# Designs tried in a protein design chat: miniprotein binders against q9ydz1. Part 3

Target 1, 329 residues: q9ydz1
Amino acid sequence: MVQGLPGEFEDYLYRVIASLYRYAERLVVVDYPSSPTRRSIDLIVSLPGSRVVLIKAIYDASLISKKEVEELSAVANSLGVSAVIIAERMGREDLLTGVVYDRYGVNMVNLETFENFVSGREEVYVTRYKDIYTVSISSEKLREKRLEKGLSLGHLAYMLKTSRKSIYEYERGVMSPSVEKAEKLVDILGEEILEPIDILTSPRKPVSKRDFDKPEEALVGEKLLELGFKVSHAKRTVVDLVAGRSGEEGVGSRIMIVVKRSREGRERMMSRIMKGVKMGSILSSSLYAVVNREEKSLIKDIDYTKTIVKDVREFINDVSRGRVEENEE

## First folded at step 15 (miniprotein)

Design n5
Fold by ESMFold2, look of step 16:
Structure n5 (fold): chain B 329 residues (1-329), chain A 95 residues (1-95)
Amino acid sequence: as target 1 above (329 residues)
Amino acid sequence: SPEELEEAIERIWEAIRIVLRAFEREEQGRLEEAMEKYREAVRILEEVLKELEKVLPRIDSEEEREEVERVIEFLREAIELYLEFVEELEKQLGE
């Protein structure tokens, strides 16, 4: 028997890590804060094709709140990466394999679904919409195949035992058919009408969160917003602020910042810095520590080749002149 | 009341932006203008702090009390920080 077995929360995270290790090019565990229900990100993976994904892994997704999920979504969007929740159930109900769920605007799938998707074993076509399961279809291919078969909207509706309006709405992308209707559509028109769901799509509408938890953080965040960055303040992960914006010729720049949190001692701050460095490495970004003189002495033994230390004025002056971007080359 | 807290937060963001303008003046060598902006930001935060300290005893909701106490803590730390900016400029002006 395993001595010192962690609780149910940690057991599930280890299952997810063990599964994803085979498919990820790189994997970083973000186990801060220590409580799984209080942290927004559990791990970060890079998948083939340089796709970076922020992952929340929790057995029962009803145990995470809107605040944790919104932070996950905002951080991913500000950094220009994907986010997903991996869970086995939601309250009293198990998540079905092959189905994409929604939790506060973030895609949620069970582990088997995620494995099948990233390994290429199965595409995902089914989403839960309100109280019904629907199938993702290409509105353009639906229309094309209907016209190729010489079928009117009314004739196709008759075959499906649905309204002409429903067929019209499928073709406009306003509504998705139920699984039953989609099976009939495929029987009539062929599988080409199916459209795979990319469960790793980045959130489309970032939640840039203005926050003034720490005065230095508030100044930095507001300045980065003025400069056109997407900015997220974080309370439930290793970094306090993330920011990103597009460059003129391609991949934009990413900025990750740690500040001292209230009542945080040297050991906890150093731990967050070390974990933030690992997060930065998978994102190809250095970690910045924005600290005053007193706080700098608290962290004086850090690795200055992996962490850039500035006070708030130095940081703001440098970012205003673009020097932060020059250091990233 | 919640309305008073929202007004206080708006004034805090005004002060934060004033400090950002002060950084710009300082970078341009306009040190006296920068110092006046830091002092203006401090005055705004001190006024907000006094207002929130006055309303804190009247708050019955534990959730609202915790929010106000957190904002008060931010205000004290921000005032201290902005006064350090003033102190640094005073040294530079006395060169």
Scores: ipSAE 0.746, ipTM 0.937, lowest interface PAE 0.6, mean pLDDT 85
Fold by OpenDDE base, look of step 15:
Parts: sequence; C-alpha cells; structure tokens
Structure n5 (fold): chain B 329 residues (1-329), chain A 95 residues (1-95)
Amino acid sequence: as target 1 above (329 residues)
Amino acid sequence: SPEELEEAIERIWEAIRIVLRAFEREEQGRLEEAMEKYREAVRILEEVLKELEKVLPRIDSEEEREEVERVIEFLREAIELYLEFVEELEKQLGE
C-alpha cells in the first residue's frame, strides 16, 4: 500500500469517527482543507464533563508536519480547549496501547488508548518522549508511601540501585522514573503511587506568536492581543484566526474569524463560513466574517444567523467596546 | 540577514499599531489625525518594502527568499488597504 493515499486517510478518519460517536456528546468533522495532509484539525469532540478536544487523526503520524501540530496546539490553547493526535503508526513503528507519545508538544495515542481513556476502561501511565519511556507517578503519594514504610530517601535509592537525587527528583515531580524503576517502586510502595495521565493535558503550552497572512488579519490579531486575548493564526483549518480570553468565572469568550482574501471567490468564503458555523456550535464561540466594505454587500445575503459580518474597522470598534457577541448555545 | 528581516517585521508591526490608533482617532471623530496616522503607516511600509525588494535578489536560501516574498506581498496589500482608508476619509472631509 502506498503510504499517504487519500483513501487510507479517509478510511482511518472514518474508523476514528465511528469509535468516538460512542463516547462523544457532540462530534464535528472539520473537512477543510479538502486535502487531509494539509489539515491541522480533523475533528472537534465534546466529551463528558464539558471537555472539548481538537483531534488530528492520521494513520501514520510520520506524515504530520511540525507546522500542523503547532497550529493544532496553538488553536487549542487560544480557545482554551484540548488537542490530541490519534494515530496507529509512526513510520515503521506501531504505537503501543497504553502509551502516550509526545509529538511536537501534543499528546499522541492510538485509537484503542484513546477509547480506553474516554470510556474509563483503562488508565494510562506510560509516556514516551523520543526513545525514552517514563511512568507517571504522584510525587505526593510517592513521598507519603515512602514515609509510611519508614524508608529514607537514601534507603529507597539503595533498593532501586539509583541515587538519592533521583528519588528526590521523583518526589519533586521534576523527573519521572523509567519503566524498570517504576516497577520496583510499585513493588515496594504499592500501585497507589501511579498517577493516571490526562491525555487531554498538553505537555507543552505553545507561545502565542504574532503572524500575518492578510492586512485585515494582522490588524484584527494585534487588536485582540491588545485586549488581552490569546490569539492564534490558522492556515490549515476553516478559520484564519482564533482568539480566547479567560473570564473571571472560567467561561472565556471564544472568537473565530474568517477573513476574506482578495483572491478568494464568494463560494469558497461561503463554504468556510458554513464550516466555521459548525465548528462554532461545539466550541461555543462567536464566528466573525471580516470582509472589505465593498464585499460586505455581496455577503449580506448570507442569512447565516450564526455569523457576524463586519469590515475590519467595524470589527475592531465592536471588540474595543466590549461588544463581543457570544453565541448563546 | 535574519536580523534585517526581524527589524523589518518590527517596523511592519509598528505600522499596524499606528493604523489601530488611527481607527481610535476616526471613532473619536478626529478624521484629520486619523488620516495623518494612516499616511504615516503607509510611509513606513513603503520604506520597508523598498528595503526588502533591494535585498530579495541577494538571498541565496530558497526558504528565506519565500519568506521575504510573502512579506513583500503582505506589504503591497497592506499599503493598498491603508491608502483606501485615506481615500475614504478624504472623501468625507471634502463633502
């Protein structure tokens, strides 16, 4: 089978969708761009407990670019939602069930591991970063159980054939043990020292970077940054810009913006708006379409009740006045 | 150099911030002050554009060349947009 055929990607995406429908409260397919290999987000899923996840689904994770993962992570971070990669392989290596991989700062798991996590069937404790496997342990429980056993740091270190420093670093949460050391710790202290990995917690927070693709996008992005939003520019999804601000009550305002390009046809813009509305429904976000004044007349016939059409000046003035229309869904 | 491109990018962001201040002046009814700020932003972008266009032929790296070409395209579109803002205000002040 030629790796990267459109059919293999579609088949795997459908398998992931079919699986997640059993556990998701809501599921949105993000079919933009049309090429799956240029798409940062394939699915948006609402899980029990109001957890929203952006999912990249790819059979072979060696085919996902760093830029796509960075965009996935940046968009998730700006919206205050989680991101995950679901994959079966990394080149020639199959992803192990029960292992969380770090792929460019986003958690990556196979479908079975993700199903087990969302269903609560099995907890995951093993992380892989590069070629290093580590086990997640509770630093607090490790110390507690060590003290209950009457063991000093030095005595436990001796039993593990490791340094006192290593035990101290485990109890500080600055280092995780290898699989071999974790097995010995469990044998001595019990399984209660294990800490399940929250797959939805990203190992690295992306830094918001200023970017620009369009003059209007640059203006909008900079203004939202000035207003204290986290902003991310997106090049590989439906929307061009996403922004989020944490509210005092933990419910932050979420904004998605589609900026019309001078060379973008009306039909393409409309397609993005429609897909953006679907994304907005699950993200509880406002969708703005930013267009030129001349183009505003062309888009006014868009009776999309869930899309706010503005020119760049109108948009900037509205957000400056605190007139962020939240989609009440 | 990478440093020259970073400096050019910072000047572009300065111009963008000036335009945001121009919108604030326009919203306050200070149309003349807004026009002056738009023209200032255009001047900055035209200077940066001229500098990048001179450097572009000397870039040996294809990746760096593509990046500078993208910035040049942005600059041209931004200059056009900000000039449209000036023209709109000139019409309002001439009425």
Scores: ipSAE 0.721, ipTM 0.927, lowest interface PAE 0.7, mean pLDDT 87
Fold by OpenDDE base, last read:
Structure n5 (fold): chain B 329 residues (1-329), chain A 95 residues (1-95)
Amino acid sequence: as target 1 above (329 residues)
Amino acid sequence: SPEELEEAIERIWEAIRIVLRAFEREEQGRLEEAMEKYREAVRILEEVLKELEKVLPRIDSEEEREEVERVIEFLREAIELYLEFVEELEKQLGE
């Protein structure tokens, strides 16, 4: 158990919150579970332009598990929102400002890079995958500017001390140049060939995976899949399941579900529901609490939270009837 | 074998789908048909559970053992839940 010192993690999360609060339209802190090293989502931020992002904030990205990143990505994809990791280092290596790293298919940046991006202060052009740095260029602009200068593929390749094939691959967008080659391309063709990286790209579409955590969750998940939702199960956040469907008008129905655990006390479930409501408000998502019939009476007093409390059969019947109560915001 | 676990998992999902069809029958007022589907799902899960419980002692891989143990726990909880659905319908049909 790498018990990250509780203090260093809290301090870094607070630093990230304090930074992002200046740029966020809305910010929700997701403090569940209490252990940072078991939490897939730390923040949900609404940015200008209606861009919602799920953030994992961790000082040392070597401490984040593949399963946590996969969950972050899956949840973001199912909801049709972005995901990012904000970190200062990865083991012994400090994350460079102005570089977008890949961490298990999610973009990872340091706090300064993210601030610069969100504020529009500095654009980001450099990516790192494993040990390879590449620069993002517009394939179209590269070709355009090459042709404007009357340069053949072969002539530009000669100037870069590279192959004609490499230039052709850049212009097709199938390969990005190294930093050194990109610098030479910029020197020859101008800075207009650079294409800023959108850090807030949606994670690659994971295939919805079935999960066996709870019988009720399995039933709900399977039904939502049958209805054409993207479904993701979550073990490391407030909600147990998230689902999203793109509507014809681009307004996707978003559903988050809290399923009661057999050993979960009322207070803990209430805490998850209240936190789920906060998540739902920023995500424009309906929150369902799936409980057994006996517990429904105990949780019904929570109707003030706009949480829809159902048993598993009631939930499945309601969703089957197309009564997804979309939170009309 | 990993293949046997995959087959067991597919049978579990078939049982889950049967339960979803049982809910549809229940909603249609076809309570007897719903009850039979719940019982069918329970039977499938009990068979899978029995198979996995027999295989569990023979698993040498700790990772595979933990996976099978998680599936066994799910099966027990699912059987319990689906039996509750049967009991609820039995009460409704007996009233």
Scores: ipSAE 0.668, ipTM 0.911, lowest interface PAE 0.7, mean pLDDT 86
Fold by ESMFold2, fold request of step 17:
Structure n5 (fold): chain B 329 residues (1-329), chain A 95 residues (1-95)
Amino acid sequence: as target 1 above (329 residues)
Amino acid sequence: SPEELEEAIERIWEAIRIVLRAFEREEQGRLEEAMEKYREAVRILEEVLKELEKVLPRIDSEEEREEVERVIEFLREAIELYLEFVEELEKQLGE
């Protein structure tokens, strides 16, 4: 497959959409920027159980850079949602079904693996880690089943042709066994020791970043950080800034902001706002446009019931007083 | 140099936070204090801009030059924005 032509990128994205439509409660396509290798998010889906997932869908994951993936991860973490990359290959290597890969700290799986996981047809147990395939096991169940069989650490190590230290480390969760060792463990102790991987949880915890391209965005971002929000500045998607804050009982606030970008015309800004509204709907958050008077005239035809328009001072004063609206579907 | 750019960026964030404090003073009706803070932020940005303009011709690395140029552009836009805050408040104070 020749991935680099506009049609080939869109073909794979449509394959992913067609597959996920059967399982998603809602699905929003984010096709901005127009270049697939320059955007951080391609899809947002809500799955049963109110799980929202930000998805990067690209046939060959070697064609996206660290910048796109880090933005995907940062946005997901700031909003308190999951992120995943769906791809069929990494360079000249095909991604194996049933295996979780890592791309700059974000889980990466092929489409079949993701579909099997979300449909409930198959759990995922295997991770590719440092050029080795390892199997996720429950430290608690491993110890429990070993003791039930009356096996010492040394006895089990002998049966696996490994060290007592290795068994100890498996039981402490410090190390995961290779596929070969895991097969032997399952043969001896049973499948109950296997622990499914939740592919919808990112393995890394990025920090909120300070960044600036526009003075208004810098003011907004810094104020939201002062108020305890996790903040991400975005350059490769429809919004410019996202922020999230967990509530006392796990209920939180989400804020999404569009600012006029340098040399951006009316059509491009209106398109980003329209797509940002859809993104906000699936996230139960309204979209804010932080603009000056001249910029307001560029977007005067938007649906003001779905987009809240403020200048930077108005926005900052409102958020300081807790007057930022939360939306739910 | 990288150290000079890092110091400049730190001073820019100081100015940004000063503007946030000015918003607070203005909301509290403490307009003279807000004005003082807006002017302080502008002064800081103007000083940083001048310093970066002096070092720009001496930068050999294209990557470092492009980064400094982007910061200079941010500074010009920020000074323009903050001066609008000053002008708005001057009008209010003269009333």
Scores: ipSAE 0.776, ipTM 0.945, lowest interface PAE 0.6, mean pLDDT 85

Design n5
Fold by ESMFold2, fold request of step 17:
Structure n5 (fold): chain B 329 residues (1-329), chain A 95 residues (1-95)
Amino acid sequence: as target 1 above (329 residues)
Amino acid sequence: SPEELEEAIERIWEAIRIVLRAFEREEQGRLEEAMEKYREAVRILEEVLKELEKVLPRIDSEEEREEVERVIEFLREAIELYLEFVEELEKQLGE
């Protein structure tokens, strides 16, 4: 049964939208499913520099589960775009401005931090790691400046009151120093060793690539994997499957697919298709509806110039032919 | 057992890939070869379905039971879909 959104969730989402409207070149609101705690993606924005970002916006990030975040991460990874969670707290912990948090491999920041980053007003250097705050350091600049000063690993370790192993690990990029140790490093070696964090980096956690929720979806997903696409299946957004493949010069193919879900009627499916078209527009990708003859009749009133309608056999044959045509140069 | 479920899942993916090969044969006009592959995929799924229906009563974990029930529903839908492919091809071969 679907009901209206709680007022506090709607208020925060609108606050995020209002803030990002000033910076985004394009913005698409994804309001499906209607419950913000069951939705994996709330917003898709195009930022200056052609950076597309999938956004989960929720005041208290503890209210979204691993399933929703993993879907956000998987979809972003398969499409070759960024993902971020914008939240003000995590359970009883308030998110600090200027700090990057991690939620199941997705970067999480408060709204002020995100605004400062995208506007260019402030760089971000601090990450919350376990129970401490660490500072992003350039491994190569750290080593370079240490050697310029004639300091051994042991000498620097002594000055920081840490181990030689820790300095070695900083220089290998395996570990980041605490704020206290980073302050000492900057005092000794200079600010050049600081490295800004790009909070819009692609998700870092592995993506599950196999699913057989629907027979048609399983066939499509397996074929796209055979063709070298990264594939993700989705249950908590407007599309059912996304796939991406890198192009020769960094421009890649993107495919987004809607299938009929169990017990889904015409209105709900057409609504998902309409919203999926908007998602595709910001991603410069067409939306495919993979349907049988009876399901095709169900969605006969859609805009066929914006949605490509195929049965599963047609789709698989077309993507195989399109792959051959797209590889010529 | 967990091994039995994993074996069942691998057999399901084997059947899915067989259907993909059937699509290729059908596109090439090799309709009898495609038919054989569709029927092989259906046979595999029917065997897996029988096996999972036998083990379902022995599953005590509600989470595992729900997963097996979801797989069973997928199998029924997939068998129905693949039988439609067989039916369509039977019309072409008789014609």
Scores: ipSAE 0.780, ipTM 0.944, lowest interface PAE 0.6, mean pLDDT 85
Fold by ESMFold2, last read:
Structure n5 (fold): chain B 329 residues (1-329), chain A 95 residues (1-95)
Amino acid sequence: as target 1 above (329 residues)
Amino acid sequence: SPEELEEAIERIWEAIRIVLRAFEREEQGRLEEAMEKYREAVRILEEVLKELEKVLPRIDSEEEREEVERVIEFLREAIELYLEFVEELEKQLGE
């Protein structure tokens, strides 16, 4: 892949930020790693209704790999928040306004579509899957309106120039009509058959791989899994591990961890910690740095009121004590 | 083979879980039981390391070789870390 220049990609990111500033309650920029094609998350926004969204913003989405998108998806899933990709192109294809695309299981829309959705100006009804544009239809409303008009499956199929089987499949929710078929359906049955798409859902299928880079990280991750957290290991953002444990009516507990990465110097580690604190702030979570004595010296200038510093034993003891106390209550 | 690497990785996770059990024994004041578990975890990792080092020269795929080398590096670092846990307990028991 041809590496893009950071300034060119930063120009698009700033366009996205400028647009979202009007609608976001809070917005945090995550600009690490410095290369837009190497990082999984570009910004985090809190939208009205306390909806937190992790955003990958890149002009041409073909420049991001499966690894970046899978990490975005896994992190969002573990934290119990939404993820979306905002882009204008996918390789040779311009993204159309009003259409939701899929990139490795994460929703992808252009900026105008996102603005229209969050402002409440336009609902989104169209999905692109591979080479087909389909329209989201309420199977219940479709059947109801067809029966109100006294139309049989065969009669409606004839009007659409499609098969009776297709109408049956639309009404069972097994298949979605093409845009052309959907326009005819709306002309016949009315707009009530349309069903809006919520582009800010959690990833449809969590995509994660087992991972262990640093021994301390592996111990922490496995312990958190034993305690019932969803855990994701990250390589392409400011934190190394995120974990979440959702309650039935609340967001539950969230944990974010930084460890020293291989060949990482003082300046890079301190930069990641500073940015991780901001990420934690919008997620209402503290940032932990899990470090040994030498590594602690590397980060001696951080703000200890915003970052909790532990070695691996201390961290595991702290989380284990919470579980031991819960078992007795 | 891919199957051999998958088996090695699962044995590594088994050793990680054994270390977590050792932490529990240590918290309970059962220091000799904790030491036995740390040493068991180290033995498992050393066995896996030997098997992967045996397989590494026979791997044709550069991508698979790089993955195995990364796992070997993890194993060496993990063994070092777990042995430090043993050393800390040895100091406590010798006192």
Scores: ipSAE 0.740, ipTM 0.939, lowest interface PAE 0.7, mean pLDDT 85

Design n7
Fold by ESMFold2, look of step 16:
Structure n7 (fold): chain B 329 residues (1-329), chain A 95 residues (1-95)
Amino acid sequence: as target 1 above (329 residues)
Amino acid sequence: SPEELEEAIERIYEAIRIVLRAFEREEQGRLEEAMEKYREAVRILEEVLKELEKVLPRIDSEEEREYVERVIEFLREAIELYLEFVEELEKQRGE
């Protein structure tokens, strides 16, 4: 039996899907596990330009823990794709349109901000940093425009009612001005100093975990690490292990693996496999099920043309001989 | 202690790597070498399991205790799996 989302979570996820459907080339819903607060990925979208984004969509981001966000980040980093959290609030505070927030190293924006960004309607310049809002400034253009105006660091600091050190740090790129100071900088130096934020860049604080799940998964993970893949073990999504390896021009190999989880029945495993196939297709990778003989009987009704089934020895042997390959369209 | 747990984890990964070498030997037809590597990995895991079982009742942190319990469960499953590999090869050898 497929479990539905709770009503209020379904409503918000539906809003996000409906919005992104209009801009995405491909969209896959990852609604497993059934509890929205316990899963790391809700959506995967392919945007124009072959840009793949893993999305956590939840109305109130305070309801997801560090573990879920770290898994999202690690999976995205291992696969060489982007990650973003789409939310309308964080606890008691509503997320502002046009502002990028941070949640454990993953960019977080409200839906309107995401829509405006992917549609090309509006650039994003503002980040919430600690208790203030800061503006993204080009260090090079800031210095260039200041010198063109004949202003010293001290002159500009005086005009902004800040320190000479602050101006120096803005020009070094180690500090960003507050919105109030950025407005003054633009009034003095012009809008050319502003630098758009790419909210779809890779997570700033990537995490790769080595957890102990199933012995077969651990063997596969260690072998893929030996072969130069970035590897992430996942507990809060449809797949158990993801691996990615960059090619010379940034095009790389991606591997998606499912193993049977402890206390998991046939229905849950089959559901994960079906959803994992869709995840693999949007990432141009086949889904591999690494199973023993008992587990193979649990999944005998799957579509073997879309899921590659191996035991751990067969998988290790195949990857050692280079029989695991990049799936490109 | 955190240092004792880190050392145990590293020993587990050493055993996992030994099993990866055993797969290579098995694929090359070097079955006696593969069996010895599987047995070596099992010995390492049995030692780690024994150590962790002795430490588990003394762990104060609920979070650390739950983690160690997961590692113990993993060790039991891994030992069983590696011993099945050995048993299968022993049967083939006696034939």
Scores: ipSAE 0.772, ipTM 0.940, lowest interface PAE 0.7, mean pLDDT 85
Fold by OpenDDE base, look of step 15:
Structure n7 (fold): chain B 329 residues (1-329), chain A 95 residues (1-95)
Amino acid sequence: as target 1 above (329 residues)
Amino acid sequence: SPEELEEAIERIYEAIRIVLRAFEREEQGRLEEAMEKYREAVRILEEVLKELEKVLPRIDSEEEREYVERVIEFLREAIELYLEFVEELEKQRGE
């Protein structure tokens, strides 16, 4: 396995950052852990229209583990934000511009495709899952334009040299056509049948797995689940747990939690808290540091105005009373 | 078996939920009931720990072995933490 040189990863990340600064309202670099190949989130970007995106940026997407992508997706889903992978290659294959790849249930695009999408320069219609290319079409527009032309399902199927069932599945949105079939559909029905892909919409919902990291983290996680939060444990980013709940008015509460590790030094925890504060600012989330009672005295002296330091009991009692301190921007 | 491991995991989460109920009792000033619940959770975790420690040598898969080792480490830390919760309340009752 050719471990990409550490330099190639950093260079590519800087290239992605430099590109996204032109389009982002806000951008946060997530430089934790220090090893890029063990990091689920590299960037958090606020795009126009209040769309927040968690980004994994890697030159060669073959180096991303399934666990890192699952964590990226789970964290995004719990916070009610989007996730995307930006990559140039997958092993020996270059990622094509104008193609959205499914990588472990997260959309993956090259930098050019992402720039085109966020700038509105070019729309994307082609998806790839494994070795299969499909074109995104509007099921409603397909049916509308077919009926306007006076074509039956059977007649259109005959023109495409396909089954009536396939046309019916396209019009139900349960199947997308191949590139070849989509070209023929466009030739017959017009380009208005094409539906631009929202790259920020994940193809699959993550499966929440219960992880065993820390007793305090497990208690916090289960309590937040009882309170109706979506919860995800994170092992490859700054925070250990993320939670989100949709409010009645669509304003969801977002919580990020740093749980002090038994073997974690004060300096390392403080570094995570500081990085967590930066993440919290763009995510409009509360940041909690959960520590034991003995450690609480050691951390309280740190006037980090944007971090709530609690022991596990205090945290659980506060959230049970509806005292989720929202980070007012 | 995968089924035995899933059952063990559900028992661990039962113990965690019992501890959450113990916190509710503690907040209500019902310290004896809180201590009983902490001790109940500890007993469940000790049983699961003993079962997993017996199974660990028989796991051929490295990935499964590493997972069970992480669960065992979690169980040991959880038992220690919940016993500390009991000791804290025993001190408060004696004051």
Scores: ipSAE 0.705, ipTM 0.922, lowest interface PAE 0.7, mean pLDDT 87

